# VHH binders against Flagellar brake protein YcgR (ycgR), part 235

Target 1, 263 residues: Flagellar brake protein YcgR (ycgR), of Thauera aminoaromatica (c4kar8)
Amino acid sequence: MAELSTPSPASPAPLDGGRGDELEKFTLRGARQILQLLQDLITHRGLITAHTGGGHSFMTAVLKVDEERGRVVLDPSPDPQANRRALAAPRLTCVTQLDGIRIQFPLVGLGEGQDKGRPALFAPLPAEMLRLQRREFYRLQVPLAHELSCLLKAEDLARKPVEVSARVIDIGAGGVAVVVPTGAAEFVIGGTLPACRLALPDGEPIELDLEVRNLNRQTQRNGTEQLRVGLRFAALPRAADTRIQRYIFKTERALNAKARGGL
Short names: E, the ipSAE of ESMFold2; O, the ipSAE of OpenDDE; V2, 0.75 times the mean of E and O plus 0.25 times the DockQ between their complexes.

## First folded at step 22 (VHH)

Design RC11 (from MC4 with Q99I; framework vhh_7n9e_1; at its last look DockQ between E and O 0.56; V2 from the best seeds 0.52)
Fold by OpenDDE, look of step 22:
Structure RC11 (fold): chain B 263 residues (1-263), chain A 119 residues (1-119)
Amino acid sequence: as target 1 above (263 residues)
Amino acid sequence: DVQLVESGGGLVQAGGSLRLSCAASGFTFSSYAMYWGRQAPGKGREWVSGISSGGGSTAYASSVKGRFTISRDNAKNTLYLQMNNLKPEDTALYYCAKIDYEWGYFQYWGQGTQVTVSS
């Protein structure tokens, strides 16, 4: 009976040829670091997508870290079925973002209970947390009020050309992340989307080629599934680069001013 | 559990052709983009090709573009890689991989199938 060594979940190999061992550089295993990061998530009220397996997920948040008991307290889903799935799952994969950095951590041993008279989910503290800043460039989180969009030229399941208007959620010198409805188009990592149009607030859309770098399914609070697509600027005209940089700079300045109470 | 089983590798002469297959199980195959990667001796794993869940979109590494063709049969839960005009530099262990939408990258490599191209 050859023990089929369950292939150790091979660390996702980045397309850039990064060694699986590179993920270790981004993995926090220190208890203090983990606690700090969890506290940061609480402080920032970071929304977390909790994946329960089988393509199911729900939105949650870290409500509290109980250091004495060595556990994290999560906000349960308003959907009882989602909570049941979470409790039945051998592992919960939590995904979030803080300051443009993707954070991923597993939770095992979920239980339900009450925290201060409110329903809550409990799990032991994660043994590790992954902080992925794989992007070569700083990414500005686009304010919702700016309504940045990117018209993606893609193909549907039938290989018919489709245009998908995607909301830009973050932007940097190297690319954008957008969200699209699930099933709106087909994407493949490494694929090129030619002649797309990035709409900035300051003028006409920028025509550019985009390369798909990552794909993430996300479930919104309302239960709607979306696809987050990470896109690299494959060919960016100099003028476009200047405009993008200007936008980023202007926006960052405005955000910082607001944070300082100036607006 | 996700299982990927690669096959179709072998020894071929330069200029020859091979067709790799990857049998997938343990997940809804038609819902995931699939990928081929390879690892040459003494080198790291490299991405070779990708195909969207429905097969409508494909991507190729520059090194294999025009020579390799990725395809899939969702009814058979099978991924394919047609490799034409093989070169000695294509010698590698070829892996099938599934996208992990939680992670956002391809993951779950099989055991691989060895492709050896002789000069």
Scores: ipSAE 0.419, ipTM 0.807, lowest interface PAE 1.3, mean pLDDT 86
Fold by ESMFold2, look of step 22:
Order: sequence, then structure tokens, then C-alpha cells
Structure RC11 (fold): chain B 263 residues (1-263), chain A 119 residues (1-119)
Amino acid sequence: as target 1 above (263 residues)
Amino acid sequence: DVQLVESGGGLVQAGGSLRLSCAASGFTFSSYAMYWGRQAPGKGREWVSGISSGGGSTAYASSVKGRFTISRDNAKNTLYLQMNNLKPEDTALYYCAKIDYEWGYFQYWGQGTQVTVSS
């Protein structure tokens, strides 16, 4: 369609820092697939974090898809400064979750206007959407009370060994996500962190090798930045895998029992 | 805006060496991790190597480990890839990439530089 704006052939395309062809099979580039996924986000009232750059973001939602004009319609922020940042940004990086699957997509050419007399933000349909289902199993959001941690063995600016105690924010059979202070160590997508230690409630810490898969900024309430580090288990012994699965199962049972009033 | 310009490609005999450069502008180069990727005809882009913003950490695809060396000169805003013991399988268009911390992944901006390795 001539009305749709698309980046030039030389514009950036995402690549995974590990298995490059694995990410490609999770990337949606077909118009029908993109429309269906956006419609699913609308149907499930998915909350979207829209990143505008410089560690700034705001919460939004897809209000509708205007297929005729090839546009997506977004909920504006009640904060006028967030809207001004969004309109000035060369693009928005939108991040959300649907049915436990992380979804990311860029929006370029954001404009403001009205939809049925209400303020709205508009952008051309994204040229691609990432549906990052790289694992078969559910990833548990770790309760804060568990204070689950992972000791990372990394390197600093001078290639000197450094140990960083990182809080685990989610865990599954394939890996963890952790948060660390910005600058605590040098991280690169594809980097391997050998002999890290994951502290589970039962028994001694698990020694394991981790691979860096993604790196995102996360702004704390006090305005300081920290880094969310997505980590894959490089090779996981059967005993370690069993302990991780037990932790996940027990924690999910406890959370489900509270939610359902005693199952 | 962000601009990455790759150079140093060419035709080289198997077993030979080549050094690629990537000139960066439009951003604070020393604040970003940088990457090399490549694309052979008819295939998707393949991650090759990465280096952290200060150069403290490096990573390589298993297919190039021990043969390629990534480096950076933050004073010159330049990223390098030293390629030794080249094989015909290394024939590809090579791109440099910059991490996007809001997107969470690295992205390519340049047109790339062609490397062709003869048997």
C-alpha cells in the first residue's frame, strides 16, 4: 500500500545477540500477522510501555487499528511532557506481554490528533513485530519476598574480574532476568558469564554458566538507572534443572492457592 | 542522526586476513555496546561479534571464535573487526550495529562492506 510508510532498505533490523536465525522465526513481517497481533492486544486490553529514549517511557494502549489508512491509534499520556517526548522521538519502542509472551515493536512517524473527538496518538502500522516466544514453558515473576539473587561473575571496564549480586525478577527453565546497577559491569549481548551462582531457597547455590541475551534500561523511582539483563542457561545439569523446576512449581502453587482461596 | 559507515572489505584468498572498520557519528559512541553482523546471499543476518561500551567485554559467534578479534577506539569513534584465517564460508556483506537500550537489541544502520573469500 502506497499510504504506508516503511523505512528504507538500509534502516536497522533487529538481530539477536545469540542464535540469529532463531529470532527471525519469531519476527512477524506479514501485514495480516501484524494486524492480527495488534487486534489481539486491543481485545486483551494489553498495557504497553512506550519508550521514548533517554530512559523515559509512558504507559499506553492500542485503541484501534485503522486498516484503511494503515495506522495504529494509541492512548496519549495524561502527562503532557511524556506526549511531547513521544512526538519528538525519532521512534517509540513499544513493549508489552500477551499470554506470557513478550511483544516488542517500533512505531515511527508518530503524530497527534483526535479520534472521535478524543485526543489520540497516531502512527503507521509497524513494519515488524517481535513475538519473543523462545521458550516452551511459563516464566515465573519472582515474588519480592523471596529475594532471589544471582551472583554474576563478569568483567569491568579494564577486563578485571568483578562479582555482581543481581536480583532475579523472573525465572524459567531456560533462564532468568536480573537487574543490576548501571555500570556495575560490562555486558554485551552474546557474552558468556561462567560460574555464576543462583541462590534458591532449597540448598546450596547452583553454579551455572549464563549467556547475555538482551539488555534494557530500567529507571527506578528515585530517577537512577539500572540495567535489566536477560540471561540464558548455557548448559544446565539435570539436578540443577530439577531444583529450578521445583522452585517454580512450589511458588506457582502457593500463588495460585492464595488467588483461588485454597486449592 | 545515527550514522555507521563500514569499510575495509574486498577479495581475499582463503587463509588470508582483512581488517574492517566502522566509522560512527550522530551519537556518543563510547556510551554504547557495538556489534558486527554479516549476511550471505539468500540468508538472514547472522551475529558475528560484540564489544561492550568501554571494551571490557567481548563476545564471538562460535564460527569465528579464535579467528576474529573485535576492538574499538573510543577516541576515534571507530569499531574494528580483525579477520584472520579467512574461509570461503566467511563470504558475506558485513555490517556494524549499535545497541538500542530502549529496544533491547542491537540494530544495523549502514550499507555494509563486502568480503569475498576465494577458495
Scores: ipSAE 0.591, ipTM 0.885, lowest interface PAE 1.4, mean pLDDT 83
ESMFold2 (binder alone), look of step 22: mean pLDDT 84; pTM 0.848

Design RC12 (from MC4 with Q99M; framework vhh_7n9e_1; at its last look DockQ between E and O 0.45; V2 from the best seeds 0.00; counts 0 for: pae E 5.0 > 2)
Fold by OpenDDE, look of step 22:
Structure RC12 (fold): chain B 263 residues (1-263), chain A 119 residues (1-119)
Amino acid sequence: as target 1 above (263 residues)
Amino acid sequence: DVQLVESGGGLVQAGGSLRLSCAASGFTFSSYAMYWGRQAPGKGREWVSGISSGGGSTAYASSVKGRFTISRDNAKNTLYLQMNNLKPEDTALYYCAKMDYEWGYFQYWGQGTQVTVSS
């Protein structure tokens, strides 16, 4: 009976052919660093996508770090089934973003209980947390009020051309991240979406080619599934680049002014 | 637990063909895009091809475009890679992968299947 060594969750190999060992430089293993990062997540009320396996996930948040007991307290899902899946899972993969940096960490040994009279999930502190800033370019989180959108030209399951209006959630010099309803179109990393249209507030949409770089399925708290698509500008006209840069700069300035109490 | 089991590799002459298979389990296969990667001796892992969850969209590395065809059978939870006009430079351990799309990394892969192309 050859013990099929359950392939240890091998360090994800980068698409760009990077060495798996490169991820080690982005992995936090220090207890203090881990605690600090978890505290930062609490402070920023960072929403976490918790993957329970089998294609299932739910939205959670770190509510508390209990250093004395060496555990993290998570917000349970409003869906009892999701919580059951989480508790039954040998490993919970938590994914979030803080200040444009993707954070991933495993939790094992989940339990349920109460924290201050409220239902909560408990897990031992993660042994490691991965912080990856792979983005070549700074990404501006697009204010909801700006309503940036990208018309994606994609294909459906039947390989029929479809146009999907996607909300832009972040933008940088190198590309955009958008959200689409699950099932709206088919995407594959490395795929090209030709002749898409990026709508900026300052004028006519920009026609451009996009390359799919990242895909992430997220289940919202309301149970709605969304697909986050990371898109690279495959061919960006100079004029378009200038417009995008201008928008980013203007928006950042406005956000900073607001943060300083000027607006 | 996610399991991926690759098969179909072997020794072929240059210009020959192989068909790789990957049996997937432990997740809803039809809900995920799947990918092939490879690792040549002394080189890092490289992306080879990808296919969307429904199979409607495919992507290929420039090095294999026009020669390789990725496909899937969701009813069988199986991913395929038809490799035609194989070249010595295609010699590698080929991996089936479920990507973590957010990281742009292969999240899961099997043990791989060895493809050796002789000159």
Scores: ipSAE 0.385, ipTM 0.794, lowest interface PAE 1.4, mean pLDDT 86
Fold by ESMFold2, look of step 22:
Structure RC12 (fold): chain B 263 residues (1-263), chain A 119 residues (1-119)
Amino acid sequence: as target 1 above (263 residues)
Amino acid sequence: DVQLVESGGGLVQAGGSLRLSCAASGFTFSSYAMYWGRQAPGKGREWVSGISSGGGSTAYASSVKGRFTISRDNAKNTLYLQMNNLKPEDTALYYCAKMDYEWGYFQYWGQGTQVTVSS
């Protein structure tokens, strides 16, 4: 695979809808910052997807950091071919999450050996790590039973106006994330969708302008690919903000009561 | 391998125009939104403009809105930026970039083409 997913150090440049070099804001290059983040991954037992190129990857974990030798120790794959690909790759692109925050880092110079008598993979500490904290506000995961939707006013591939009723998958004070079928409408980071309608269970839909902040593929349980669209509220009136916050609070209270009264 | 090759930069007097091109290969160009960014010396990279995969939706940074026009030709795998009424502040290395939907952020861009605007 041509490693279409994760950039190497120094290139490529970030792009975030006019906020400048977004990836550089999230890039850690200090030795202490890197060591602390790797230790956090160890402490939380974070599973890591290591991409070796050519569409191949394997699951691993950071077993420990050898600060004296400047090395990170990784769990080898039970698949010998995955280990061979990893050792042959010019670099590994490691991807994981910590408390819902995406963590990415390259490893170069991977070697094999043993740690406490067990097979292990070794690499020098990464020169940089990416900690992608794109949200500054709480986001409620919307229960499927609520069928919360947002009517998007966009254009299709043929440049004709379309209205797409998109399922809302999370919602917070600053925006929503929705899913749409691939090809249902066209989106671009930084684009605005005027006069969309957010349907909350109580009251009339909220009319609001939305700005596209991120796009990524989401695969459904049945294997169907959809586009996840991260949307920011533009100039949200206080009344609309109050309704959104009340929905979030009421839904969380209901979910917590169900969990306490459940099995 | 994914390649993005920018061209069309150069020296131009303030008030002039340039048209940048980005030739794309190594991926299905028509399936991706494409973007232009720029970087002036000593400054961070700045998003300039974006266009949806089919070309029906566009977006512009406020600093270039009304002066720049993004377009694409999916049959030629080429992205364009028409730059009119250029100002010295537009002096920068301009590069195109593609969205990587698997990772949810931008990954690839070209080496860039230099635009220098004299006043």
Scores: ipSAE 0.182, ipTM 0.685, lowest interface PAE 5.0, mean pLDDT 80
ESMFold2 (binder alone), look of step 22: mean pLDDT 84; pTM 0.848

Design RC13 (from MC4 with Q99E; framework vhh_7n9e_1; at its last look DockQ between E and O 0.46; V2 from the best seeds 0.00; counts 0 for: pae E 6.6 > 2)
Fold by OpenDDE, look of step 22:
Structure RC13 (fold): chain B 263 residues (1-263), chain A 119 residues (1-119)
Amino acid sequence: as target 1 above (263 residues)
Amino acid sequence: DVQLVESGGGLVQAGGSLRLSCAASGFTFSSYAMYWGRQAPGKGREWVSGISSGGGSTAYASSVKGRFTISRDNAKNTLYLQMNNLKPEDTALYYCAKEDYEWGYFQYWGQGTQVTVSS
């Protein structure tokens, strides 16, 4: 009876194809640290976006950590289809925020069951949890009124150069997320878009190279399909970095002021 | 259900060539970017190459750039990886992966195909 060595859960591909080293400093691998962080999520009742792939996600929460069984208990989606997708997915990517820190962790081996007579999802404890501290990975949701855009230099299906004006939906020190019409250009994760132009409200567009980090097809409420593209700043001049940081800071301040009833 | 079946791996000498194939089913293949990853013994999975849904855009890890070529046949729902000038360091289990919309992680992969390059 050859013990089929259960293939070691495939380490999630490093988010940063090239800078695996940089993410390591933000990655928790210690069992105690992971447990603590999960417990913190429970305590704070943090809503978690669970990504099942294919552009699908559902909202969940960590309900319990079962240390004895080495598993985490999640709140199932009210949508049975979402749960089916989750169970069928080889990997669930969970994303949340705690105290302004983005937390990301994979779950592999998702199962369904009951916890105290209630439907629940179960997964082995994550082997790692990523804690992205604000400075490098904070993403500001860009107010619609700011109308940030990025001119993408890409290629179409025929490998013909095309320029696509994309709306920036979020921005951070490390990159931007943009939305483009489906079919506007061809994108591949890991691909480089050279000499793009990021338009900020405070001056001339910033020329920069962008690396495609993620792609997400989304259907809008109106039925229109759009592609969300996560882009990393591949080469950012210092002056540009300063401008971006300034914009983020200014915008955050304004948003916070508004939230406090000051505007 | 998304199914990916890799094939074409084997034992080759350094400097040799292999062509990997990945048969895809359970989704509209032509609508998704596809990727190759690999996992060497004792190492984590690494990204190797990617190709856009229509095949118009390709990307490669620095370690394989100039040696590997990713392609696809959307009519056959098949992804390919031509590997030339193989090196011992290319020894790994190679996985085909479907586009991950959120984080660029491999969410859907097959069982993989073993590539062994002997010095």
Scores: ipSAE 0.017, ipTM 0.346, lowest interface PAE 6.5, mean pLDDT 84
Fold by ESMFold2, look of step 22:
Structure RC13 (fold): chain B 263 residues (1-263), chain A 119 residues (1-119)
Amino acid sequence: as target 1 above (263 residues)
Amino acid sequence: DVQLVESGGGLVQAGGSLRLSCAASGFTFSSYAMYWGRQAPGKGREWVSGISSGGGSTAYASSVKGRFTISRDNAKNTLYLQMNNLKPEDTALYYCAKEDYEWGYFQYWGQGTQVTVSS
């Protein structure tokens, strides 16, 4: 009898098409690097989102690394159903951040057990971990006083054109990150925003096309939600590129001069 | 908790069509962008298509543009993928994913539905 089996998704990877080769430069495979990174997560009490598939996840933490047995020990969920899903999953995809850098690693062969007489989850040490440092090129954190903004030409919930003035929080040679209130406009990864206008402190705004590369919902300290949108510059004219680079250079030098007590 | 359940996969001959559905619960569906991804045997996971929360903006991978159509029904909390002119290369486990796409990775995805295209 012939059958084509249906595999479950094994782990997250960049879903930007066939860009798997970019992950190799961010992949840690050295045993000492992996152990140190796991220990850093323990020391900083890093909370980990463990994805079990089926749109389910639970919060966990690395409790310890058992180097003698080659295992990592995880905090079980207080929800018994979450633990059952985790144990049934062929792979647990663990995602967290350390110092703003995304850490991701798969765990396979998850089992239940005891650690010092308390329930725990364990798995073999991962053979690799992703320490995904994106935007390797310099990114200037925009001073609030500059009030840099980008006028986005997008659509609202009713599918009507809308212009949204978005605050620019960082800028580099390849793009910007902006924030907008939730509900001000709608975005999708891979979508383009033509004829947006980036307002630099000097000169006329730069007209440019932007591509949505990241989209993240965030809750502010007052409980309101905003969207952080990562935008890539599409086909910048050289003059626009020069103006952006000049702004970055001048602002960095001004900030360095203030840090030394002068301007 | 977020819950995403895909359906509508199956075996189809090349040139055929299928319509996938993703039933969503545990969040306000109409407030989030939604996505389809797929994973073929022996390959990495591939982004297929995305749609904004209101449905006004869509985006497609070049390999499926013109053949696949993403849509949503916010009243039914359901995401759809209409797949036409299917090719053997489209054989994969298809899954839906919710908005949160940080650092190039989806945080929430379903278990998937198998699509197999034979010649």
Scores: ipSAE 0.077, ipTM 0.604, lowest interface PAE 6.6, mean pLDDT 80
ESMFold2 (binder alone), look of step 22: mean pLDDT 84; pTM 0.857

Design RC14 (from MC4 with Q99T; framework vhh_7n9e_1; at its last look DockQ between E and O 0.39; V2 from the best seeds 0.00; counts 0 for: pae E 7.5 > 2, grease 24.6 > 24.2)
Fold by OpenDDE, look of step 22:
Structure RC14 (fold): chain B 263 residues (1-263), chain A 119 residues (1-119)
Amino acid sequence: as target 1 above (263 residues)
Amino acid sequence: DVQLVESGGGLVQAGGSLRLSCAASGFTFSSYAMYWGRQAPGKGREWVSGISSGGGSTAYASSVKGRFTISRDNAKNTLYLQMNNLKPEDTALYYCAKTDYEWGYFQYWGQGTQVTVSS
């Protein structure tokens, strides 16, 4: 009887050949650090993708940190089924981004209850939080009003070429994150999408090659499943790079001005 | 619990072929892209190949491109890696990996199957 050793949550091997042991450098285990990071998430109202397993996830947020009870309070999904899955999951994997840094943390022992008369999910404080600053470049969260899109040239399940118009969620010098409807196309990490078109507000779309670097299934509040695809610019013309940088800079400036009450 | 069980490894001569299998359980296999990685002695784990959830898209490391073929049978919850024209540098412990949709990382690895290519 070969003891099917439960695959130890092996340190995820990065596709870029990074050593799995490097992940430890980005892992926070200090209680104070964890609390601070969770508070930062609250302050910034960071949306969190909570993965429940089986390819399912829902959007949540940290509502409160209860230090006295050593627990985190999460916003439940509007989908009762998602909440049931979450409660049934041995582990919830929470993924978010703060200031361009990817944050990942596990929650175990999820329960449901009420916080101040509102339904809430509760979990013990995470024992560790991963802060992955591996993105070479700052990622700008694209304002919804900008309606940035990327036409992806991909393949469907039948390996037929398909074009998928994807909304750009974030953009940086190194790539974009987009959302597509689930099932719109097939994606694999490490795959290349050739001759895609990134639409910026300032002119004609930019033709570029994209490499799939990340995939995330997300269930929206409305129950619609979406796939978030992290894409790296595989080959970016200099002119395109300049345009992207200009857009990012301009947008950041505008956002900062607005935040300061100037708009 | 997610389980990945690799098989099919062994000793082969250079130029030979092997077919690896990975039996998956504990999750909806057809909903996840699956991957192969490997770890050579004294080296870190490296990505070898990936396949989309439906099998429509595949990716390969440059070192194995044209020699290795990844496939899957969703009905059998099984991932495969056909390895042709094996080279001594392909000697490694080969792992099946599941994505948890984390940024560029694989969450789950099996115990691996040893592939040894003799010169």
Scores: ipSAE 0.118, ipTM 0.608, lowest interface PAE 2.5, mean pLDDT 85
Fold by ESMFold2, look of step 22:
Formats: sequence, structure tokens, C-alpha cells
Structure RC14 (fold): chain B 263 residues (1-263), chain A 119 residues (1-119)
Amino acid sequence: as target 1 above (263 residues)
Amino acid sequence: DVQLVESGGGLVQAGGSLRLSCAASGFTFSSYAMYWGRQAPGKGREWVSGISSGGGSTAYASSVKGRFTISRDNAKNTLYLQMNNLKPEDTALYYCAKTDYEWGYFQYWGQGTQVTVSS
């Protein structure tokens, strides 16, 4: 629990205190590895989402590493309220990607100051950084036009069986994230949903068991509440895994071809 | 100001039973899934059980399935853990937790209640 950084709401897998060993293998703790990774973020101009707590975040970047003083220099937000929240927060949880690989690290002891005469935020170097360097953590953002859905077999608030067709918003080798209206079904982290059906294009739905890994409640602008549910594939047969991987590959090829043609 | 206060721990002989309670305040209890965890001396924290906001779905660690029962009373803002057929391996500090839906990954843990099971 207290040993793990809180992941971004966009993450498909939750941090789990009882499963902390699964993420430990991706955690960098060596000073040289941390410095190199921070330098890579600077070199590639990586945009970072900095989470301040209470559902607030702002976009930033690592401007440089001050190795002599043992600190990182961050770009402040143009929103003064975001900067005040960041300075008041006991921890800043930074989330970004480098070449599609999720990177997450905490910053504590954030302060304000100037760098070369410009406002900047400062923090000691992080003692650890998470680098999810495995293809099974890659998540494809599902194009809206695909209308990918997953039929969930759950119970409603009255404990009656219910089937909920949930829109899939991302998909990877290890699971999916879906959205459902709040109250459409009951969920608990750690709960198992047997015999769900994942509908991929150009084929029969895949029957699979899902485990609830995270829940995020969202209020839409129209006042409608929905629940983002992070789901892990349990006991996925090889044929189902192959179909999912091929869908991801084909979709990435199609998206890449459109990006080239649009330039 | 979210507060979770556990009670009901104590010393019990192997094979015995205990019922833990967690009094919740500072949030709308009925809107959140709730959890029990434990930590034995020299061991890491272990997830024990969870229950959905309405109480219709439950989940248990394999080490306690069939012996422990999680429940809640939304009218009393109270979470319960009925522990039967207790074993010395169940000796631990037990704490309740709330998931923070705004982040989807935050947990809030109480101070805990000690359960000690004598052989």
C-alpha cells in the first residue's frame, strides 16, 4: 500500500498493496538508471501529467536534472491554482510515456523558485521510477468508430443477474478498460466476472473471465455518471490471446497509415 | 474528513470465531466498495476481502474463503468481517479500507484492530 505510487486514472492496471511484487520488477531504484531515464524524458520532450490529488492534475515536463544539487526542475503550470495545489500536495505523482512505455514516479518536497530567471518547480530526485517495459502492459486506445464492446455478466443493486454491454475504451494483452453507467451493475475490486463476451470486429465474440482491478467514477458534462472499470483477463486461452494481439496490430497499422496519409 | 475505526479484535483459541467491525464517517458510505486487509508480524500487507457498495458482490483471498464473511450495514455506516474457524496463521492487525473512486487506485486504511489466535 504505502510502498507503491498511485497510478494515473488512465492506467489499465491498479497498484495493489497485496500484489506489490508484480510491479517491483519494473521499479528502478538505481541512481544512475533514474538519472538516465529522466534525461531520456528531457531529450524526447516527454509531456508529463502531474497528479496533485483530489482528482487534480496539470501538464508539465522535466526541464533538466540538477545533479549537483540532487534535484529535478519542472515546468510550472500557466494556471496559478494548479501550481498552488502542487506545492501544497504531500506528493506529486508524475505519469508519462516514452516510446509507448508507461513511466511513473513520485516527487516529494516540491518547492518553487527560478531557473535562469524563469519560474520553475523543484524537487529532490525521485528514489524510484516505475518503467513498465513489457508488451503486456501496452494499451491501445480503441477508436470510437470500432464501437468495441464487452458484455459483462454481473448483478444489479437488487442482486439480480444483469448483462451490461460496456464500451471498451482501451485494450491490451492483459485486459481492457470499459465504461458503464454508474449503478448499472455492482462491482468490487478483486471480484470475478465469469463468462463475459468481448466483441471484436470481424469475428465471433470471445468468451472470457474478467477480474475487476480498478474502478473510477466519472460525471459527464451532461450530468450522467459513469464508471470506468479496469478488467484483467483471467486464464486467457492462446487462441483468444492471438485474436486480441492481431486486432491490436491491425488497428495500429490502420491508424499509422491514416497518420501518414494525413500529412 | 474520512475516518475508519476498527474494533472487535482480541485473543481467541484456534477454531474460534471473532466478528470485526469498522465504523465509517466523513463520506457517503453506501457509495463505496469497502475492504478488509491484514498485516502479520514480519509480513507484508495482505488483502483479505472486499464488498461492493450495495453488498451484492463479495471477494475473498484464497486463504480465508469459506471461513470469513464480509458484510455491511449501510444504514449504520458499518463494515463487518465474521471470522470463523480461526487459525494461528490468521494472527494479524486487521484494518478496513475505502477505495477512492476519484483516482480509481487510492485506498484509505484505518488504524486496525489486533487479532491473536492461540494454538
Scores: ipSAE 0.012, ipTM 0.574, lowest interface PAE 7.5, mean pLDDT 79
ESMFold2 (binder alone), look of step 22: mean pLDDT 84; pTM 0.848

